VHH binders against DIS3-like exonuclease 1 (DIS3L). Designs and how they scored, part 7

Target 1, 352 residues: DIS3-like exonuclease 1 (DIS3L), of Bos taurus (Bovine) (a0jn80r465to816)
Amino acid sequence: REDLRKTHLVFSIDPSGCEDVDDTLSVRALDNGNLELGVHIADVTHFVAPHSYIDIEARTRATTYYLADRRYDMLPAILSADVCSLLGGVDRYAVSVMWELDKTSYEIKKVWYGRTIIRSAYKLFYEAAQDLLDGNFSVVKDIPEFKDLDEKSRQAKLEELVWAIRKLTDIARHIRAKRDSCGALELEGVEVRIQLDEKKNIHDLIPKQPLEVHETVAECMILANHWVAKKIWESFPHQALLRRHPPPHQEFFSELRECAKAKGFFIDTRSNKALADSLDNANDPNDPIVNKLLRSMATQAMSNALYFSTGSCAEEEFHHYGLALDKYTHFTSPIRRYSDIIVHRLLMAAIS

## First folded at step 20 (VHH)

Design r3 (from n2 with S103D G104E D105G)
Fold by OpenDDE, fold request of step 25:
Structure r3 (fold): chain B 352 residues (1-352), chain A 123 residues (1-123)
Amino acid sequence: as target 1 above (352 residues)
Amino acid sequence: EVQLLESGGGEVQPGGSLRLSCAASGFTFSSYAISWYRQAPGKQREWVSRIHSGGSTYYAESVKGRFTISRDNAKNTLYLQMSSLRAEDTAVYYCARYEYEYDEGEYEYFQSWGQGTLVTVKP
């Protein structure tokens, strides 16, 4: 197990109040001038042996369910909220993917997979990370990890953290741009946060506003999932657990096409790239909401992604339509998804 | 549990008008876009109209200018005012809600439908 506790600034960005931290990030400059991007995922398989009672129960539950007023954990709380969770300020076991990136082009030069020991320096919530990204440092008072530092130390640590967040965001932008060029879809989903009162009644619905930092984290996770998918497929070409996203049936785009037409736009649904491009071009300067609505409708036309074993279908079917990736899997959330546990086991077998 | 209940269907003469209703329950109605669909005998179900949570409305070309979609959030009810009805408008009309969840680049999709209400346009 590689020890990253002193060499890497590892931190997490999650919703406020979360206890089950699956994923952490790191970015650092290397001596040769290149960058190292790291995704560090909770090493659940260290604690959950195959065919154990916990494993069987987790398999049966399949996923953690989050309800408005409660959650049902796939794993026992001692695991999900403590020993597996990549909490801040404590030593934790992780499975890591790290990429060496060219300092300018961000081209991936090397990739490393392995077990690690990490100590997350910051457990950030999305809003705080975004503020730091934006240069709003007033949020520092809300970050517990800065409380006991003298001013000089605080400033130094803050600069380091801000650099990391900004660098991650820059990398994420690059990664997304590449996927976009390959036909990745910018879909629109309206997520609402349910605010409950003391009696657990719905008090308010708050639309979740996506922050850029959400995309940053997402892109890093997608990258990890993609590369892990490639790795396990290479080692187990006929037995790898992957995720595919079939193209939608054309008839499901009828609403989108009709609505677009009604607004004077043509939506080309013949491919993900065509769809993406046509959506990008469907802008009304006098009605900015039109594009969002069309994207929302496109989202509604999509099919669900599916798990599959690579031996069960042709390689041409491996593709993830929405993400515009040839191979994809779930690796980044083993605390809450059982499929990720399977993928972790496959990955460990692949690198053994 | 999401429930949608269509009503207001019936027989009407060409050129006539009819108002359909869709009563919704089991979710925050005001937060969702809702659509009308219809299925004529022997044909595939087709989209008719959509109203967004913000009030924006959309129509299929075949019904544009004749149909008006609206909603009453206080009553959790969707409406479709149909005018200048034609024989080709004969169909079972459905209201539908779409729901999806986003997770790390992927969407999980859910659809909810009502039982439908029959509209027959004939002399």
Scores: ipSAE 0.260, ipTM 0.659, lowest interface PAE 1.4, mean pLDDT 90
Fold by ESMFold2, fold request of step 25:
Structure r3 (fold): chain B 352 residues (1-352), chain A 123 residues (1-123)
Amino acid sequence: as target 1 above (352 residues)
Amino acid sequence: EVQLLESGGGEVQPGGSLRLSCAASGFTFSSYAISWYRQAPGKQREWVSRIHSGGSTYYAESVKGRFTISRDNAKNTLYLQMSSLRAEDTAVYYCARYEYEYDEGEYEYFQSWGQGTLVTVKP
């Protein structure tokens, strides 16, 4: 294991009151001037041996309960809320992915995978992290890790944390822009239509994840999932567990195209890039709900995302249409997804 | 709690007709795309038809022109009118709500399933 407790500022950003912390982040400047980005994930496989009672129960719950009711957690609470959870102020085992990035271009120079020991310095909630990103430091009183510090120590720690959050966000913006250029989609869920049925105006609409720091965290998780997918595929080109999203059948877009045309817009569905670009351009300045409804219709047209073994189809079929990635898997949420536990075991085998 | 309950299955002669129903509860039915799937013994479950929230309908090639999907949002009910039935249409038919949820920058797409209703078409 690599010990990161003395060398890395590691912290989590989750919904307020979250007990099941799967993921933590770090970013730091290296001696050569480059950056190190780190994603540190709960090491569930350390505590859940293959074929143990807990493994069998988790597997059963993932097969039965996750498919039928996604709201039901698959691990016992003592594991999900305590022993595996990357809580603040305690030493925890993690599985980490760390990238060395060019200081200016953010080009990935090197990647490292391994088991680590971390001590999360902050358990932030999204709203607090967003306030820090925005320069609103009145939230400091709501961050318990800053209590009982003198002003000088508090200010120094605050500057360190704010730098990390801003740097992570800057990196996330760059990573997302690259995926956008390849056709990554920005879509809307059914909640837009449900809230409008409640006679809400567009200004009253509540997105599921409205803050930029939601996307900061998501981009780091997507990057980790992508790189782990590549790593386990390289080692097990016919036995890796990946996740794909096939292109939708073209005819499923007919409602979207017809509705858009009735509003004066052309939606080009010939590729994910064409779809993304035309959705971005479908703005009615007199009725901003139009764009959200069109994106919701695009979501409705999407195919299912699928887990698969890399031996079951050709590499050209691995592509994830919505994310615009050639390889993807689920790695970053092993507390709530059994597939991630399988992926962690594959990763450990790949780096042995 | 999301509930989908299929009915209307039974035994028919080749060329016959059946109308399947799916009663839905526990969600805003009118806002979701709903589908029919079927599974013959020993085969994988296959998509049959889908109706979007806006009313647009879509069909697998094997059933185009013979099956008609519809919805009654006032009754929270999905229908599949099956005509010109053939032996290969024999299967358990399932109603499925197309689910999508935003998670880690990915809209995750999956199905919530009913219990199924058996359709048997005699040789």
Scores: ipSAE 0.346, ipTM 0.731, lowest interface PAE 3.2, mean pLDDT 85
Fold by OpenDDE, look of step 20:
Structure r3 (fold): chain B 352 residues (1-352), chain A 123 residues (1-123)
Amino acid sequence: as target 1 above (352 residues)
Amino acid sequence: EVQLLESGGGEVQPGGSLRLSCAASGFTFSSYAISWYRQAPGKQREWVSRIHSGGSTYYAESVKGRFTISRDNAKNTLYLQMSSLRAEDTAVYYCARYEYEYDEGEYEYFQSWGQGTLVTVKP
């Protein structure tokens, strides 16, 4: 197990109140001037042996379920909220993917997979991370890890953290741009948070507003999932658990096409790239809601992504339509998804 | 709570007709796309038809021209008019509400299901 506790600034960005921290990030400058991007995922497989009672139960549950007033954990709380969770300020076991990136182009030069020991320095919430990204440092007072530091130390650590967040964001932008060029879709969905009162009655529905930092984290996770997918496929070409996204049925785009036409736009649904590009071009300066509506309609037309074993279908079917990736899997959430546990085991086998 | 309740199933001869209903509650019916699915014994559940909130209708190739999906928003009810029924149409029919969730850069699409209603086509 590689020890990153002294060499890497590792931190997490999660929703407020989250206790089951699956994923952490790191970015650092290397001596040669390049960058190292790191995704560090909770090493659940260290604690959950195959065919153990916990494993069997986790398999049966398949995923953690979050309901409005309750949650059902895939794993026991001692694992999900403690020993597996990549909590701040404590030593934790992780499975890591780290990329060496060119200092200028961010081109991936090297990739490393392996077990690590980490100590997350910050457990950030999305809102706090965004504030830091935006240069709003008033949030520092609300970040527990900055408490009890002298001003000089606080400033130094803050600068380091802000640099990391900004660098991650910049890298994520680059990664997204590459996927966009390959036909990645930007879809539209409305998510709401349910606010409950003390009696667990619905008090209010609050629309969730996405922040740029959400995309930053997402792109890093997507990158990890993609590269892990490639790795396990290379080692197990007929037995790798991947996730594919078939193209939607063309007929499901009829409403989208007609609506767009009525607004004077042409939506090309012949490929993900065509769809993505045509949606990008479907903008009415006088009516900003039109593009959102069209994207919402596109979202509704989408098919479901699905898990599959690579031996069960042809390689040309491996593709993830929405993400515009040739191979994809789930690797980044083993505390809440059993499929990720399987993928972790495959990855460990692949690098053994 | 989202509830869907299918009805109208039964036994019918080949070439016959049957109308299924799906009563919906617990959500704004008119705002959602609703679908019919069916599952034959020993087979996977398959999509049959969908009607969007705007009224657009879609059909599986196997039922196109024979089945008609419709909705009554005032009654919060989905319908499937089946005609020219065949033995291969024998299945439990389900109505389902379309749902999706965004997760880690991926949209997961899922359905809320009813209990289903059995349609048996036999001589």
Scores: ipSAE 0.248, ipTM 0.646, lowest interface PAE 1.3, mean pLDDT 91
Fold by ESMFold2, fold request of step 25:
Structure r3 (fold): chain B 352 residues (1-352), chain A 123 residues (1-123)
Amino acid sequence: as target 1 above (352 residues)
Amino acid sequence: EVQLLESGGGEVQPGGSLRLSCAASGFTFSSYAISWYRQAPGKQREWVSRIHSGGSTYYAESVKGRFTISRDNAKNTLYLQMSSLRAEDTAVYYCARYEYEYDEGEYEYFQSWGQGTLVTVKP
């Protein structure tokens, strides 16, 4: 295991009250001037052996996860909320992906995968992290890790944390922009349609604006999932567990195209890039909800994403349509998804 | 609590007709795409038909021209009118709510399922 406790500022950003912390992040400047980005994921496989009693129960619960449209905890609480959870201030085992990035272009120069030991320095909630990103430091009183520090130490640690959050966000903007250029989609949930059907006014229909720090975390997770997918596929070209998203059948877009045309917009569904660009341009200045409704209709037209073994189809079919990635898997949530446990086992085999 | 309850299955002669219903409750029915799937013993569940929230309908090639999907949003009910039934149509038929949830930067696409209703086409 590589010990990161004294060399890396590692922290989590999750919904307020989260006990099941799957993921933590780090970013630091290297001696050569480059950056290191790190994603550090709960090492569930250390505690859950294949075919153990706990493994069999987790497999069963993952199968029934959506039966009541509610979440079901996959693992016993002692594992999910404690020994696997990457809680602040305690030593934890992790599985890490670390990238060396060019300081200016953020070009990925190399990647490292391995088991690590971490100690998360901060367990942040999204709103607190966003306030720090925005320069609103009144939130410091709500961050318990600053409670017992003198002013000099607190200011130094605050500056360190703010730099890390801002740098992660800058990197996330870059990697998202690259995926956008390849046709990554921005979609909208069903909630906007439900609220419109209830005939609420436009102000009542405006969902809470998403925080940029949500996208910061998401982009880091997507990057890790993508690179782990590539790593396990390279090692197991016919037996890797990946996730694909096939292009939707063109007929499923007919409703979207007709509705957009009625509003004066042309939605081009020939490719994910064409779809993404035409959705970005479909803005009615007199009715700002129109774009959100069109994106919600695009979501409705999407095919199901599928787990698959790389031996079951040709590499050209591995593509994830919505994310615009040629290879993808699930790696970053092993506490709550059994497929991630399988992917962790494949990754460990690939690096040994 | 989301509920999908299929009914209308039974035995039918070849060439016959049946109408399946799916009663929905616990969600805003009119806002969701709803589908029919079927599963013969020992086979994978396969898609049959889908109707979008806006009313557009879609069919698998094997059932085009024989099956008609419809919805009654006032009654929160999905229908599948089946005609010209064949032995290959024997299966348990499920209605499914097409769902998507935001998770880790992507929408996760999945189905919420009913309990199913058996359709048997006699030899």
Scores: ipSAE 0.275, ipTM 0.694, lowest interface PAE 3.6, mean pLDDT 85

Design r3 (from n2 with S103D G104E D105G)
Fold by ESMFold2, fold request of step 25:
Structure r3 (fold): chain B 352 residues (1-352), chain A 123 residues (1-123)
Amino acid sequence: as target 1 above (352 residues)
Amino acid sequence: EVQLLESGGGEVQPGGSLRLSCAASGFTFSSYAISWYRQAPGKQREWVSRIHSGGSTYYAESVKGRFTISRDNAKNTLYLQMSSLRAEDTAVYYCARYEYEYDEGEYEYFQSWGQGTLVTVKP
């Protein structure tokens, strides 16, 4: 295991009140001027051996789910909320992916995979992280890790944390822009249609993931999932567990194309890039809701994402249509998804 | 909790007709695309028909001209009018809601399924 406790600022950003912390992040400048981005994921496989009673129960449940009055965890609470959870202020085992990035272009120069020991310095919630990103430091009183620090120490630690959040966001913007150039889709969920049926104006619409820091975290997770997919495929070209999103059937786009034509727009559905570009151009300056509704129609047309073994289809079929990635898997949420535990076991085998 | 309950299945002679229904609850029915699927014994579940929230309908080639999908948003009910039934239409029929969940930068594209209703077309 590599010990990151004294060399890395590691922290999490999750919904307020989250007990099951799967993922933490780090970013730092290296001596050569390049950056190191780190994604550090709960090491569930350390505690859950294959074919144990806990493993069999987790496999049966397949994922954690919530009901209005309770939750049904994939793992026993001591594991999911405590020993596996990457809680602040305690030493935890993790499985890490670390990238060396060029300081200017953010080009990935090196990647490292391994088991680590971390101590998360902050357990942030999204709204607090967003306030820090925006320069709204009134939230500092709501961050327990700053409690009982003198002003000089608090200011130094705050500057360190703000730099990290801003740098992660800069990197995430770059990664997203690169995927956009390859046809990554920006879609709208059903919530737009639900809120409009409630007669809300466009300015009253509530996005499901409204904050930029949501995208910051998501892009880091997507990157880790992509690189782990590549790593386990390289080691197990016919037995790796990946996730694909096939192109949708073209006939399912007919409603989108006809509605767009009625509004004076051409939607090109021949590829994800063509679709993304034409959606970006489908703007009615007198009615901003038109674009959101068109993106929601595009969402209705999408195919299902699938887990698969790399031996079950040709590499050309591995593509994730919506994310515009040639290889993808689920790695970053092993507390709540059994597939991620399988992927962790494959990764450990690949680097042994 | 999303609930889909199919009904209207039964035995029918070749060339006969049935109407299936799917009662939906636990979500805003009118906002979702809803589909019919079917599964014959020993075979994979296959798509039959879909209706989008805007009312556009789509059909598998094997059922075009014989089946009609419709929805009644006031009753939260999906229908499949089946006619000119053939032996190969024998299957358990499921309604399914197309799912749109955002998770770690990915919209999760999967189906929420009903329990199914059996349609048997006599040889």
Scores: ipSAE 0.306, ipTM 0.709, lowest interface PAE 3.4, mean pLDDT 85
Fold by OpenDDE, fold request of step 25:
Structure r3 (fold): chain B 352 residues (1-352), chain A 123 residues (1-123)
Amino acid sequence: as target 1 above (352 residues)
Amino acid sequence: EVQLLESGGGEVQPGGSLRLSCAASGFTFSSYAISWYRQAPGKQREWVSRIHSGGSTYYAESVKGRFTISRDNAKNTLYLQMSSLRAEDTAVYYCARYEYEYDEGEYEYFQSWGQGTLVTVKP
């Protein structure tokens, strides 16, 4: 295992109160001026051997279920909430993907896969990370890792962390923009309460907007999933477990097309790119809720993504429609998804 | 469990009117957008109308001006008032709710449909 405990500032951003930390991030400047982006995922496979009792049970459960009043864990709590979880301030085993990025263009120059030892310096919750990103440092009092530091040390660490968060966000924006250019869909999952006035103008819209840091983390995870998918496919072209997203049935876009038409817009649903572009162009400056509504409708029209073995279908079918990626898989949540455990095993085999 | 039950279908003459109902249970009705769909024999299911939680209404072009969607949150009931009915309106009418979960760039979709109610427009 490569030891990252002293060389990398690793931290996690998760929902408040989260105990099962699957994923951590790092970003650093390299000596050559480039950047290194790191995604470090819990090494569940270190603790869960194939065909073990825990493995069989996890396979049967398939995923952790979060209900409103209860939780059903795929893995025992000792694993999910402790030894596998990438908790702050403790040594943990991880599987890492790290990219060397051009300092200016953020073009990926190199990629590395491997097992690592990490020590997460911060277990941040999304709101705190966002505040730090935004320059609101009042949240520092709510971050336990800053509590016992002298002012000088606190300031230095804070600056380092803020730099990392901002850099990650900047990188994520770039990555997203690239995917968008390839036809990635910006879907809207928020129920928008639209109050229309007598003239059918939007009177009030209170959308619950995700924080930018959510997108930052998501893009990093998507990147990891994508690259891992490519890696395991390269090594196992007929046996890789991937995730595809078929194009929706055209009939499911009827509501979207009709609503758009009613608002004076044309939505082209012939491809993800066409749809994405059409949605981008369906803007009413006087009624911004219209676009959100259309995106919401687009979201509702989508088909489910599904798992598949690469030997079971043609490569042309591997495509992830929504993400606009030619290959995709699930790698980033092995504590809560069994498919990720399988992918980890495939990846380990691929890099052996 | 989400349940939707359509009613009010029947036979009606062209130009006539009919009111459909959809009784909803198993979820907070007032918080969700609900839609009417219809499927004619041998044709694909098509969207007819939608009403949002905030009361905004939308209609397919084919029914605009003739159909009116409404909801009674106190009764957890969706309505479709149909007027000036035409032969081409003959179909099984469904009410539907969509739910989705988001995870790492993907959406898992859950669709809830009723059993439908038949509307036949004939002389």
Scores: ipSAE 0.293, ipTM 0.687, lowest interface PAE 1.3, mean pLDDT 91

Design r4 (from n2 with S53R S103D G104E D105G E108T)
Fold by OpenDDE, look of step 22:
Structure r4 (fold): chain B 352 residues (1-352), chain A 123 residues (1-123)
Amino acid sequence: as target 1 above (352 residues)
Amino acid sequence: EVQLLESGGGEVQPGGSLRLSCAASGFTFSSYAISWYRQAPGKQREWVSRIHRGGSTYYAESVKGRFTISRDNAKNTLYLQMSSLRAEDTAVYYCARYEYEYDEGEYTYFQSWGQGTLVTVKP
């Protein structure tokens, strides 16, 4: 395993209360001036051997299920919430993807895959990370890792963390822009936070305001999933577990097209790029809700993404329509999804 | 009904030890991370320690090496063993329960507190 504990500032950004930390991030400047972006995922396969009782049970469960008042973990708690979880301040095993990026263009120059040992320095909440990104440092008092530090040390660490968050955000913006240029869709969905009372009854539904940091983390995970997909496909062209997103049926866009037309817009549904572009252009300055509505309609027209073995279909069908990626898989959540465990095993085999 | 009941507080001399307990009821104790917080007079409540569902522990820097958090799931009880107590450890100590669930962009979050138990460290 590559030891990153001293060389990399690794941290996680997750919802408040999260215990099963699947993913962590790092970014650093290299000696040559380039950047290194790192995604470090919990190494579940280190603890879960193929065909073990835990493996069989995990496979049967397929995923962790979250209900409003309870959860059913795919893995035992000792794994999901402890030894596998990339908790802060402890040594943990991870599977990492790291990219060397050009210092200016952020073009990917090199990619590395491998097992690592990490120690997450910060377990951040999305809101806190966003505040730091925005330059609101009042949140520092609420970050446990900054407690009991002298002011000088705190300031130094804070600056380092803020730099990392900002750099990640910049990189993510670039990556997203590139995908957008390829036809990635910005779809409209409603995210809500469910608050339960002491009796585990729904107390309130709070619409989640999307923060840029959410997109930052998401984009990094998407990048990891994409590159891992490419890697395992290259090694196992007929046996790689990937995830594709078929194009929607054209008939499902009828309502969208008609609605858009009624509002004086033309929505082109002939491709994901055409759809994305036409949606971007469908803005009524006098009615901002129109674009949101059209995007919502587009979302409703979408097909579901699917798992598949690469040997089961033609390569042209591998494409992920919504993400505008030629290959995609799930790699970033092995604590919660069994498919990720499979992908980890494929990846380990690929790099062996 | 979720209930957390702290106990074990009291007066102790500097350098002394004290063990706090938090009795939990009204929920599946083993399914939740549990934390200790404390609030000193005139100060804001601060995080002290946390134990996760799987057993991992985390401590504030100010208490590392002195405090030990543990849980007994069979007894639905959280513990905080405090040693080498200092005057600055004087506070009302609270236990808190956390729950996190995430599914397809939606997540559940809630936090519950006990009534607290007073720890006074004085000569």
Scores: ipSAE 0.037, ipTM 0.400, lowest interface PAE 3.3, mean pLDDT 90
Fold by ESMFold2, look of step 20:
Structure r4 (fold): chain B 352 residues (1-352), chain A 123 residues (1-123)
Amino acid sequence: as target 1 above (352 residues)
Amino acid sequence: EVQLLESGGGEVQPGGSLRLSCAASGFTFSSYAISWYRQAPGKQREWVSRIHRGGSTYYAESVKGRFTISRDNAKNTLYLQMSSLRAEDTAVYYCARYEYEYDEGEYTYFQSWGQGTLVTVKP
């Protein structure tokens, strides 16, 4: 294990009151001037051996939930809420992905995968992290980790944390822009269409991820999932567990295209980039809800994302249509998804 | 609470016909695309057909030309008319409403399922 407790500022950002923390983040400047971005994920596989009683139950519960349309906790509470959870102020085992980035372009220079030991310095909630990003420091009184510090110590730690959040966000903006150039989609929930059909106004619409720090965290998770997918595929070209999102059948888009045309827009569905670009351009200055409606219709045209073994189909079929990634998997939520436990085991085998 | 209740399953001879129904409640049925899926013993659930709210229909290649999906929004009911049935069509048939969540950087799609209705085509 690499010990990161004394060398890395590691912290989590989750909904207020979250007890099962799967993921934490770090960012730091390196001596050579480059940056290091880290994603540190709960090391569930350390505590859940293959074919153990707990492993068999977790596998059954995940499978049973989807078949029976039931919700079950995958792991016992002491594992999910305590021993595996990356809680603040305690030492925890993690599985980490760390990237060295160019200081200016954010080009990825090196990637490291491994088991680590961390101590999360802050268990932030999204609203607090967003306030810090925005320069609203009145939230400091609501952050328990700053309680009982003198002013000098608190100010120093605050400056360190604010820098980290801002740097993570700047990196996330870059990563997202790169994916956008390849056709990553921004979609909208079905609730938009239901609300409009019921003659409700737009203030009743519920945004899925309203704060920029939600996207900051999401982009770091997507990056980790993508790079882990590539790593395990390289080591196991026919036996890796990946996740794909096939392009929808063109006929599924018929209603989207017809509705857009009736509103004066052409929606090009020939590729994910064509779709993303045309949705971005479908703005009615006289009716701002039109774009949200069209994105909601695009959501309903989508196919299902699927887990698969890389030996079960050709590499051309691995792509994730909605994320615009050529390889993807689930790695960042092993407390709540059994597939992530499998992926962690594959990653450990790949780096041993 | 979303509720989907499949019915109309039964035993048929090869080449026969059967009509499945799915009664929906707990949501605005007319506003959703609804699908049929099936699961044969020892196999994964597979998509069979989908109908959009505007009436456009879509079929898996294995059933195209033999199955017809339709909906009656006044009765909150989805139908699957099956003809030219084969032994391979033996399965539990489910109707499903699409649902998705945005979670940790990915749209995760899943479906609300009914309890299913068994269709048996005698060998």
Scores: ipSAE 0.071, ipTM 0.392, lowest interface PAE 4.9, mean pLDDT 82

